# VH-VL binders against o27280, part 483

Target 1, 266 residues: o27280
Amino acid sequence: MDSMNVPEVLEIKRIVEESESVKTFIFSWDFRREVRPGQFVMVWDFRDEKPMSVSLIDPVRSEIGISIRRVGEFTDRVHGLSEGDLLGIRGPYGRGFELMGRDILLVGGGIGMAPLAALADEATARGMRVDALVAARTADELLFLDRLEAAGVNISTCTDDGSCGFKGFAHERLLTLEENHDMAAVCGPEPMMFQVMRILDERDVPAQLSLERYMKCAVGICGQCCLDDTGFRVCAEGPVFWSQELSRVREFGRYRRDPAGRRVPW
Below, E stands for the ipSAE of ESMFold2; O stands for the ipSAE of OpenDDE; V2 stands for 0.75 times the mean of E and O plus 0.25 times the DockQ between their complexes.

## First folded at step 21 (VH-VL)

Design Ch3 (framework fv_marstacimab; at its last look DockQ between E and O 0.93; V2 from the best seeds 0.86)
Fold by ESMFold2, look of step 21:
Structure Ch3 (fold): chain C 266 residues (1-266), chain A 118 residues (1-118), chain B 112 residues (1-112)
Amino acid sequence: as target 1 above (266 residues)
Amino acid sequence: EVQLLESGGGLVQPGGSLRLSCAASGFTFRDYAMSWVRQAPGKGLEWVSAITGRGGVTYYADSVKGRFTISRDNSKNTLYLQMNSLRAEDTAVYYCARKSNYGAFDYWGQGTMVTVSS
Amino acid sequence: QSVLTQPPSVSGAPGQRVTISCTGSSSNIGWGYSVHWYQQLPGTAPKLLIYYNTNRPSGVPDRFSGSKSGTSASLAITGLQAEDEADYYCQSYDYSLSSHKVFGGGTKLTVL
């Protein structure tokens, strides 16, 4: 546990430009430290530390990949790095996705496709049928399409502006898809996840959803990642929750908290 | 045209068993979750059991859990309900119902009557 | 009683407007789950009448309409006709129940 709280400084082995705003940073990794799809790491750029989901888990090549969207000062600095540069990584932390049944639906919005891409690799390796609904604001923000297609995943796309696939939100596209599944995994903007969760509940599809919250310790001690009314800690009891766990959380899909603890709308 | 045809109902003694079948046609059966819904004489609708389209997950009402088993054979487009340890309160018409992508029961069979009586 | 509460009966004269309420709670309708309505004519199986709060399946006249607000839903029937005499059930999802799939207790509509 004590070694998990100190970042290991690792060299960036490769950088994959996934889009104008998203890069995947690949590191060598000793898989005696097990990593599961849906778990996260804390990425340290020597000034600040942020949680990031693992998007690639490759024990054969001894590599992990971490996909990062450029959205602020921390991610701007990380996007400015090159192969051979250093980042601190601590983890992995949290509860990953659990696979069950014969088929799975993945529903991902924007960077939320990152942990789902890792899950797709594991699901296909188990011989499950995998469908993915990949959503973004615009066509050029759709992530991992080639990787998913190469893995044999059946892809549906939607974009807010209609530039690729269905024009509209992920939950609207989901309502037009008739196929029922044994389970689903969902990650993306929390308002999208709330809408998708309701539909999946009503379809009798058990769902797991991955949440994002502000984190400090990542091991469940500081309480900064707690959900209102339940006391669930995203870093310890999550970030992956079953829909039944989230149904008791009144903040889910309605508001979030900033680093100072202030309630802000989604 | 979507059709659902239930069979296998009848009169049984308490503690007995029955197996209900529902033959489905007119749609891609494996793409839809299916349910059994029952209605006691003169009473309202009560959901009993559900199964996902590929059959990997099943659900049961508390009143039947441990006694009833839902299953499906997608190669034969058939839904089943194995009912064991039957009780008088299980007396009802049993409907086979399809769950739509909107979460409604959009098609129903005509039902099969199960009577549990000495 | 059912988690979704409906009046046991309602009545109206031909041509009138009637409404049937479906009152739920914060764990079902109030959480944001959809409401569906079924019509059951005497001696027949239920038939889907309204789905996803407000939508009509093909073949259902537009004199039937649904609405949802807060923790409640309503089915309205305008231009009431003799053949509308039936039992009506609402249905939703409730995350707090182990069964999750809940029907209202039903409402017998009598056309006077």
Scores: ipSAE 0.798, ipTM 0.921, lowest interface PAE 0.9, mean pLDDT 90
Fold by OpenDDE, look of step 21:
Structure Ch3 (fold): chain C 266 residues (1-266), chain A 118 residues (1-118), chain B 112 residues (1-112)
Amino acid sequence: as target 1 above (266 residues)
Amino acid sequence: EVQLLESGGGLVQPGGSLRLSCAASGFTFRDYAMSWVRQAPGKGLEWVSAITGRGGVTYYADSVKGRFTISRDNSKNTLYLQMNSLRAEDTAVYYCARKSNYGAFDYWGQGTMVTVSS
Amino acid sequence: QSVLTQPPSVSGAPGQRVTISCTGSSSNIGWGYSVHWYQQLPGTAPKLLIYYNTNRPSGVPDRFSGSKSGTSASLAITGLQAEDEADYYCQSYDYSLSSHKVFGGGTKLTVL
């Protein structure tokens, strides 16, 4: 089949500890293979394979970064790796973010900031004004703040416990912001994204949202990541969707399907 | 205090053109999306067009799409609506309205009357 | 017909309580979009009366209240006064209308 579907075994060039639970793994990358913010790769540790968002795209250094949150057996194994160790990477896959307008609002929650950080770099490089609302449960879980600041991003933070910035959820903080933007990119917990999307719609801000679903093949064949009512495959038609597309998705913000296809709550 | 003042309305023949203006004051104009809302005589409110704060994105009702153009000059704190190929059904009072952070039209101008008649 | 349905008219005597309904669907109010209300006095521009379902802008008396449930919203006016005679419009959003803001058809409130 397509050579794109064959994992390339790559050496971990660097590991950046973003937080207690998040690490960014840096790889050398041949940019003859284009990659866009919002796209994902399949990471293979020679036992299992998981989709991960690209969080860094550096054509100058010929590097990409993949930020991984420690949440289960696979990620536990990956977090145990060191610089010089090997991982299989195939991709990139999916539809990435599109930039338009002069200014953009990024709304990210937790590890959802990963693809948004990459988008921030592209947007700032294009001369766009970038505002970022960075949300997390606690201050120590806020991701990429220094990186975003260095890129010239205007940052607003919110934490569930109020340990940094606004005390509350991202959609609550968003309601307090008066400034309007030409577009928004959103990524984080789906309930957060659902709330944020509605607010942005009501503000006439076109929004793109990156969904996370169980993915197996990443090439639109297995159907494991199909969204109800639409037949959208997150790996093929997504993971980045426009708000208008997601409004047609019954399960968005409400439930997801487990590997067995059963409905489970968020 | 926030103030919106529409101008440019008048009588025009079908097929004609008209350009409306809305002068804004009392707030940071560029930070707010703006809309035009119209009201035909004795009828209800109808949203017409919207534009983001920096002017990068525009929206139009199906009834005016392709005929109307919304724009803004943030250096002049002014919102515009270029209306081409005007029809009798476009006859209405046209209001400029500010979109609040809660998604409501929190401030309205007094409106300018547009009459399309042969 | 409007996407949001309002009664064409309501009436009440001074001091009474009146309610104006705004009936939507699963693609607007029922989807979770907020509802706003506007008051339009005769010969004047609309004025924001209630925003984001239940909130009153400064200067709006507390005798005005908004609520939302299911696919419908409601504006309640207690202690009805003569100056409340006006047209009232609900407004929301509908994802099926290509970013179009939706207004109700308006309700004429007459104070008897």
Scores: ipSAE 0.873, ipTM 0.927, lowest interface PAE 0.6, mean pLDDT 95
ESMFold2 (binder alone), look of step 21: mean pLDDT 91; pTM 0.932

Design Ch4 (framework fv_marstacimab; at its last look DockQ between E and O 0.94; V2 from the best seeds 0.86)
Fold by ESMFold2, look of step 21:
Structure Ch4 (fold): chain C 266 residues (1-266), chain A 118 residues (1-118), chain B 112 residues (1-112)
Amino acid sequence: as target 1 above (266 residues)
Amino acid sequence: EVQLLESGGGLVQPGGSLRLSCAASGFTFRDYAMSWVRQAPGKGLEWVSAITGRGGVTYYADSVKGRFTISRDNSKNTLYLQMNSLRAEDTAVYYCARKSNYGAFDYWGQGTMVTVSS
Amino acid sequence: QSVLTQPPSVSGAPGQRVTISCTGSSSNIGWGYSVHWYQQLPGTAPKLLIYYNTNRPSGVPDRFSGSKSGTSASLAITGLQAEDEADYYCQSYDYSLSSFKVFGGGTKLTVL
């Protein structure tokens, strides 16, 4: 009840270097607090608190993994930590992905592959066929490829600079893929997600997309994660939305908001 | 080389049932979403139903929801439409159509006529 | 009536250029959804003519061309021939409709 709004201080059990800019921090976790792919946690470094996606969910080992890209002051500080150091974690929060059908397409850009990697593990455990389109700016930024291959996921890659796989954007690669799927899950830069959603709508593929917005309370009361004109709160009604829900959202694919709530172009 | 061949049309009284089949060849059937599209005599095209390539998700136009059931047998490369509680307004040529990766209906069968009348 | 509006008919003499409009709205073409065009010769099934706004399938002559701008799309036919006499349909998607898929009402092209 009340404990969900206060960070629990946890020891970093292991750190996995996923790339030069992305690390996965692994913690012991009591799974009486269920965690589902697509949910997020608030990570507190004793100065600031930021939402981060859960990328590893292992109830058998009682572990979760949280993947963090180094992009600014907060994430620089967290990347400087070692095994045994402490972080505050509250959550999980939000609506996760729902699996349906016999196969799934994952479309991930950059760190957006983190929640999709967790989903891939659940989908393969259910016996679904899993295809993944993994996108990044460069080959060195493609995430989780070995983990996905080990899980039996069929991988297509694309990079903006062409250093690995298809040269171009994820939606351009998607148009060259012949296979239709029962569903898709999408997470990454919002302009990419808009184009991918349009294509999936046209292909009769139901899609769930995970949004990122500024968050403070993470439990739906402060209003900092609200989407324009819908009243949807990313921390409560999302972060995962069906494509039909997002068609009602004026800002989707158009702009983002800074911590002060100001509109900023993508 | 892609071929779609509909069958199972005919004359049926209102309230009756009919099952349409579409035999597919020349492509990997299970990789493509499939649709039924109909055309009443002298009228335009109306989408009826769709099914994903692996068959896990189905879609229906409001006019047929609850009465029609789309299905597929990927081992036989065959698409089906079970039509129950047929009405006069269901009278049409029914086409089997393939959905491309670009979202277009890129191949169509020749159609099978369904006539609902007393 | 369809949310995609086409003229009910157009006509032209052999060798002329004709255009067929497809007018939509912000929830379909204006949202960014693709437009496709189909040709239906008398007594036959529809055939894909233009896909993804401007692309021609293999075997479609380059005298057929498509364009999309704002909330509308157009099909242009140059060098009109007798065999072009057919019905033409535009097709797109509309997120405000439960069925989602939408065909235009069709345009009958008569070659004089």
Scores: ipSAE 0.813, ipTM 0.925, lowest interface PAE 0.8, mean pLDDT 90
Fold by OpenDDE, look of step 21:
Structure Ch4 (fold): chain C 266 residues (1-266), chain A 118 residues (1-118), chain B 112 residues (1-112)
Amino acid sequence: as target 1 above (266 residues)
Amino acid sequence: EVQLLESGGGLVQPGGSLRLSCAASGFTFRDYAMSWVRQAPGKGLEWVSAITGRGGVTYYADSVKGRFTISRDNSKNTLYLQMNSLRAEDTAVYYCARKSNYGAFDYWGQGTMVTVSS
Amino acid sequence: QSVLTQPPSVSGAPGQRVTISCTGSSSNIGWGYSVHWYQQLPGTAPKLLIYYNTNRPSGVPDRFSGSKSGTSASLAITGLQAEDEADYYCQSYDYSLSSFKVFGGGTKLTVL
């Protein structure tokens, strides 16, 4: 068993271009190391390390996929890599999603669809009915549509500009959906998740939400990802939280901490 | 043309059991979460229990947890409330109510009276 | 004691404007949960009057209006009519309670 502090150097087996700004990096994986949808890994490019959600879990091919959005220097470097190049991967870490019921609703925004795509695969494999509300700013930023469709997921799209599907935000589209599900999994921009969570709560749909925070150690030691008031560590108690847990988190949907620990608005 | 019709209410002794039913019509029953809400005589509304549309998840008020069981048969468009170990404080009109997409109880039955008395 | 506080009674003359308050806290209305209002005529089941803070279901006259601000909500009735005499309940959600769904204590509206 690998140390929690030692990344395994893995070769990029395949790269899937999901969108202009998102790539999925596929690695061979020893599934003696269990991984669950909603868990994250620390990706090390030998200069810096960032937490990334697992977006593909394929025991048949013995592969995992990590979807990465190009948003800064680290991700710029990673996006410059090719098949055959090396990355350090340590993990998985954190609490993943739990599945319950027969029907599940996935609500994802942007790169937030990454962990939900993995969850969709598991849910469908279990014979669950999966509906997915996939949101993005524009049609070109909608992720995993073909993959979800192939898995048998019922997809509803939402775009800010109306270029695909419902014109508006995910929570607005959600209000127009008539079906009541047994549970929901949500991941995306935190303001979106906040609104979606409220609606789901009020509909008696239990919801799990995946938070994104600045993480340094990923093992609950450094405290960089600690949430105000509750003391929840996103890397340890999360990143997946139940709505009841997040309701107690003052900063949820309102602000976050920067690497220096300062409050910054969303 | 949504309609909810409760039945099964009546007089029961403390410690007894009663099963309420709510027949739904005029909408796709399985698509909506359903709740039981009760109202003691001369008192306000109290939420009792809820169940998701597909019946996979149930909720209970602390006052009835462990004693009441909510269920549904979507093939029969019927909501149920099994009430065991009934207490005097359970005396109330019991309403079945549909949960709307906006989280409000948009349709209510006329209610069925449950009286727990020795 | 209800999590949502309503005045036990309000009264008004026909044609007047009356307001029913619903006072919550940071764990319910103040958190961002929606407020709904129900009208219960004597001897009848509750009826949805206002949903999602400000919206009227079809069939509800526009003289009924809802508002929400901070930790409180309010139901306003203009042009008060005799048939408006009823009990009114606000309803919201509270994450700090296991029951989650919460009703106000109700307000009896008397039309003088």
Scores: ipSAE 0.863, ipTM 0.926, lowest interface PAE 0.6, mean pLDDT 95
ESMFold2 (binder alone), look of step 21: mean pLDDT 92; pTM 0.937

Design Ch5 (framework fv_marstacimab; at its last fold request DockQ between E and O 0.95; V2 from the best seeds 0.90)
Fold by ESMFold2, look of step 22:
Structure Ch5 (fold): chain C 266 residues (1-266), chain A 118 residues (1-118), chain B 112 residues (1-112)
Amino acid sequence: as target 1 above (266 residues)
Amino acid sequence: EVQLLESGGGLVQPGGSLRLSCAASGFTFRDYAMSWVRQAPGKGLEWVSAITGRGGVTYYADSVKGRFTISRDNSKNTLYLQMNSLRAEDTAVYYCARKSNYGSFDYWGQGTMVTVSS
Amino acid sequence: QSVLTQPPSVSGAPGQRVTISCTGSSSNIGWGYSVHWYQQLPGTAPKLLIYYNTNRPSGVPDRFSGSKSGTSASLAITGLQAEDEADYYCQSYDYSLSTSKVFGGGTKLTVL
């Protein structure tokens, strides 16, 4: 690249209410700018700009979908928008998931299922067998179940409170699933991903994990998304990393950094 | 009743080749990653190679990389190890082992002896 | 030396308690990877004895127990019996090695 992308102002074509706290915003998209599962975009509401994962990649209808969880002031404002309203989009950025082998296990926690839903569509279109472990705190927060089922994905559910499926954490449910896979893709709370990564390593399942960090530039120059010990930039070398790459990172699963760069617990 | 039965061992000269087989029964073979683990006479256990349940990914110890090839035929419930360019240090009992969902080797065969001698 | 270090031998009299250590590093046991233990009776294949640090497979008596702390693990055997005379191996995963499935060097247990 010779310059940083500028946001393109796009009209919200459609809004899908995925849960009480999650909406998917659908935009028309020119696929000359290729988008791969696991990449992210910067969403600009004309006041602030935040990274969001792409959850739908539909070249047939020339559409992308971006799933956004209401977690603060920016996302509250975006959730208040209607079809026809405008958002700025720049990207896509980052390294996406790579598919290999004959089958894949998806392990997603909460909004982490968003990029995995896009990956599931690609994997099933390639003829792979797709299993998904979908985790949330409660049944009402399980995302994309109908979409995954319609795509032919074999779903296992896990809720912290036991309101749907296995009661407990995603890694505990994973230990009860005996089937081995050619690969896995993991996205969700970083402590969950750390536990899941170790289990997959020990089961001889190569895994790719998608991280989230605070971002400003999204092109690797500001240093806000750097990982300890390696200097990897989540926006440039990630957000998708192989488990072997993350094993070298002391901070993974143990702490995160705030916008000022201070260590804070997960 | 999980059973693993290795075969194909024998005496071979350095630089030679052998093909080991492991017949599996009593479980859904394609759902489990499989490994070969070897043990030289009077020595400890050494992991050699692994393959995922559907066969899409293989792993090798550095000591055998480029010389050994692991494979499986899920229609015959059989694991294989093709060993080429054999060396004296490859002399060992070779075990077929199943990988559990906890990451342990929960079932082992009786082993087959490979002797590489000039 | 082995990536996971075990004493080469231990001994005990019938009825006694023995322990076998397995010492690793920050890239294996210390990273949080599980430890498994295998018993190999003379002239036989290894058999799973302890998995996932502390769990016993069906048929393994509760006088065998495992533990893990920091970068190391231990296998304890109480009420030692003549039939326990065997080699014992710990096993874990090490992210820093291409030969990522690592065994300890083995411990020969002699029952006096």
Scores: ipSAE 0.831, ipTM 0.936, lowest interface PAE 0.7, mean pLDDT 90
Fold by OpenDDE, fold request of step 23:
Structure Ch5 (fold): chain C 266 residues (1-266), chain A 118 residues (1-118), chain B 112 residues (1-112)
Amino acid sequence: as target 1 above (266 residues)
Amino acid sequence: EVQLLESGGGLVQPGGSLRLSCAASGFTFRDYAMSWVRQAPGKGLEWVSAITGRGGVTYYADSVKGRFTISRDNSKNTLYLQMNSLRAEDTAVYYCARKSNYGSFDYWGQGTMVTVSS
Amino acid sequence: QSVLTQPPSVSGAPGQRVTISCTGSSSNIGWGYSVHWYQQLPGTAPKLLIYYNTNRPSGVPDRFSGSKSGTSASLAITGLQAEDEADYYCQSYDYSLSTSKVFGGGTKLTVL
């Protein structure tokens, strides 16, 4: 456990260009250290540190992948790196997804597909039927389609502008799908997740949702990722939560807290 | 046309058992979660149990948990409700209902009467 | 005792407008869960009347309408007809209960 909290300096083995704004960084991984879909790692570029979901878990190649969207200074620096460059990785942390039943629906928005892609691999390996609703603002922002297809995932796409698949939001597309599932895993913009969660609840589909909050320590100490009223720490009790847990979280789908602790809308 | 047809109801003594069946037709059965909803004589509707389309997850009302078992055979397009340790308060018409993609019960069977009496 | 509260009975004359209220809470209707309405004619099984707050299934006349606001929902029937005499139930979802599928207590509509 202590060794887990010390960043390991790892070489970037490969970089996969997923989209214009998303890259997947591949690292060698010692699988004596277990990693589960839905867990995250802290990525350290020797200047700053950010939590990132694991998007690839490959025991055969002894590799993991971390998909990172270019959204700020830290990610700008990371996106400037090349194969052979070094990053510090510590973890994994948090509660990952649990699989149950015979089939699973994945609902992902944007970079939220990262942990779901890893989950898709695990689910398919277990012989589960996997359906995925992949949402993005535009067609060029849809992630992991080829990878998911290759894994045997049944894909439905949704784009805000209608450039690919259903024109509209994920929850709207979901309402048009008749198939029921034994469980669902959801990750993406929180407003999307909030809408999707309610639909899934009403459909008797047990759902797990991965939350994103500002995290600092990743070990449940600093409390900066604490959810209002419940005391849930996203880094410790999450980031994956059951819908029943999130239903008790006042801020879910409504607001978040910034690094200064201020309430900010989504 | 979507059709749901319940059967298996009848008169049983307290502590007895019954197995209800619901034959479904007119739609892809496995794609829909199904529920049992009951209605005591002169009373309102009460949800009893639900099962996901593939049958991997089941739900029960507290009033029947541990006594009732919902199941389905998608190859036969049939929903089941095994009712054990029946009580007088279980007396009701039991409806089979399909859960729509909007979360409503969009189709109901005609119901089958279960009477628990000594 | 019902999680969703309905008036036990309402009445109206033919041609009139009647409304049936369904009062919930912050853990069901107020949380954003959908409300559905069912009509149960005497001696028959319930049938879906309104789904997802405001939508009518095929075959349901447009004189039936649903609405939702805050923690409550309402079913309105215009141009009341004799055949509308029935029991009406609202239904929603509640995250705070083990019996998450919740029905109203039902409303008996009498056409005078």
Scores: ipSAE 0.929, ipTM 0.964, lowest interface PAE 0.5, mean pLDDT 95
ESMFold2, look of step 21: ipSAE 0.816; ipTM 0.932
ESMFold2 (binder alone), look of step 21: mean pLDDT 92; pTM 0.940
OpenDDE, look of step 21: ipSAE 0.891; ipTM 0.939
ESMFold2 (binder alone), look of step 22: mean pLDDT 92; pTM 0.942
OpenDDE, look of step 22: ipSAE 0.893; ipTM 0.940
ESMFold2, fold request of step 23: ipSAE 0.824, 0.818, 0.827; ipTM 0.936, 0.930, 0.937
ESMFold2 (binder alone), fold request of step 23: mean pLDDT 92, 92, 92; pTM 0.941, 0.942, 0.942
OpenDDE, fold request of step 23: ipSAE 0.881, 0.883; ipTM 0.928, 0.929

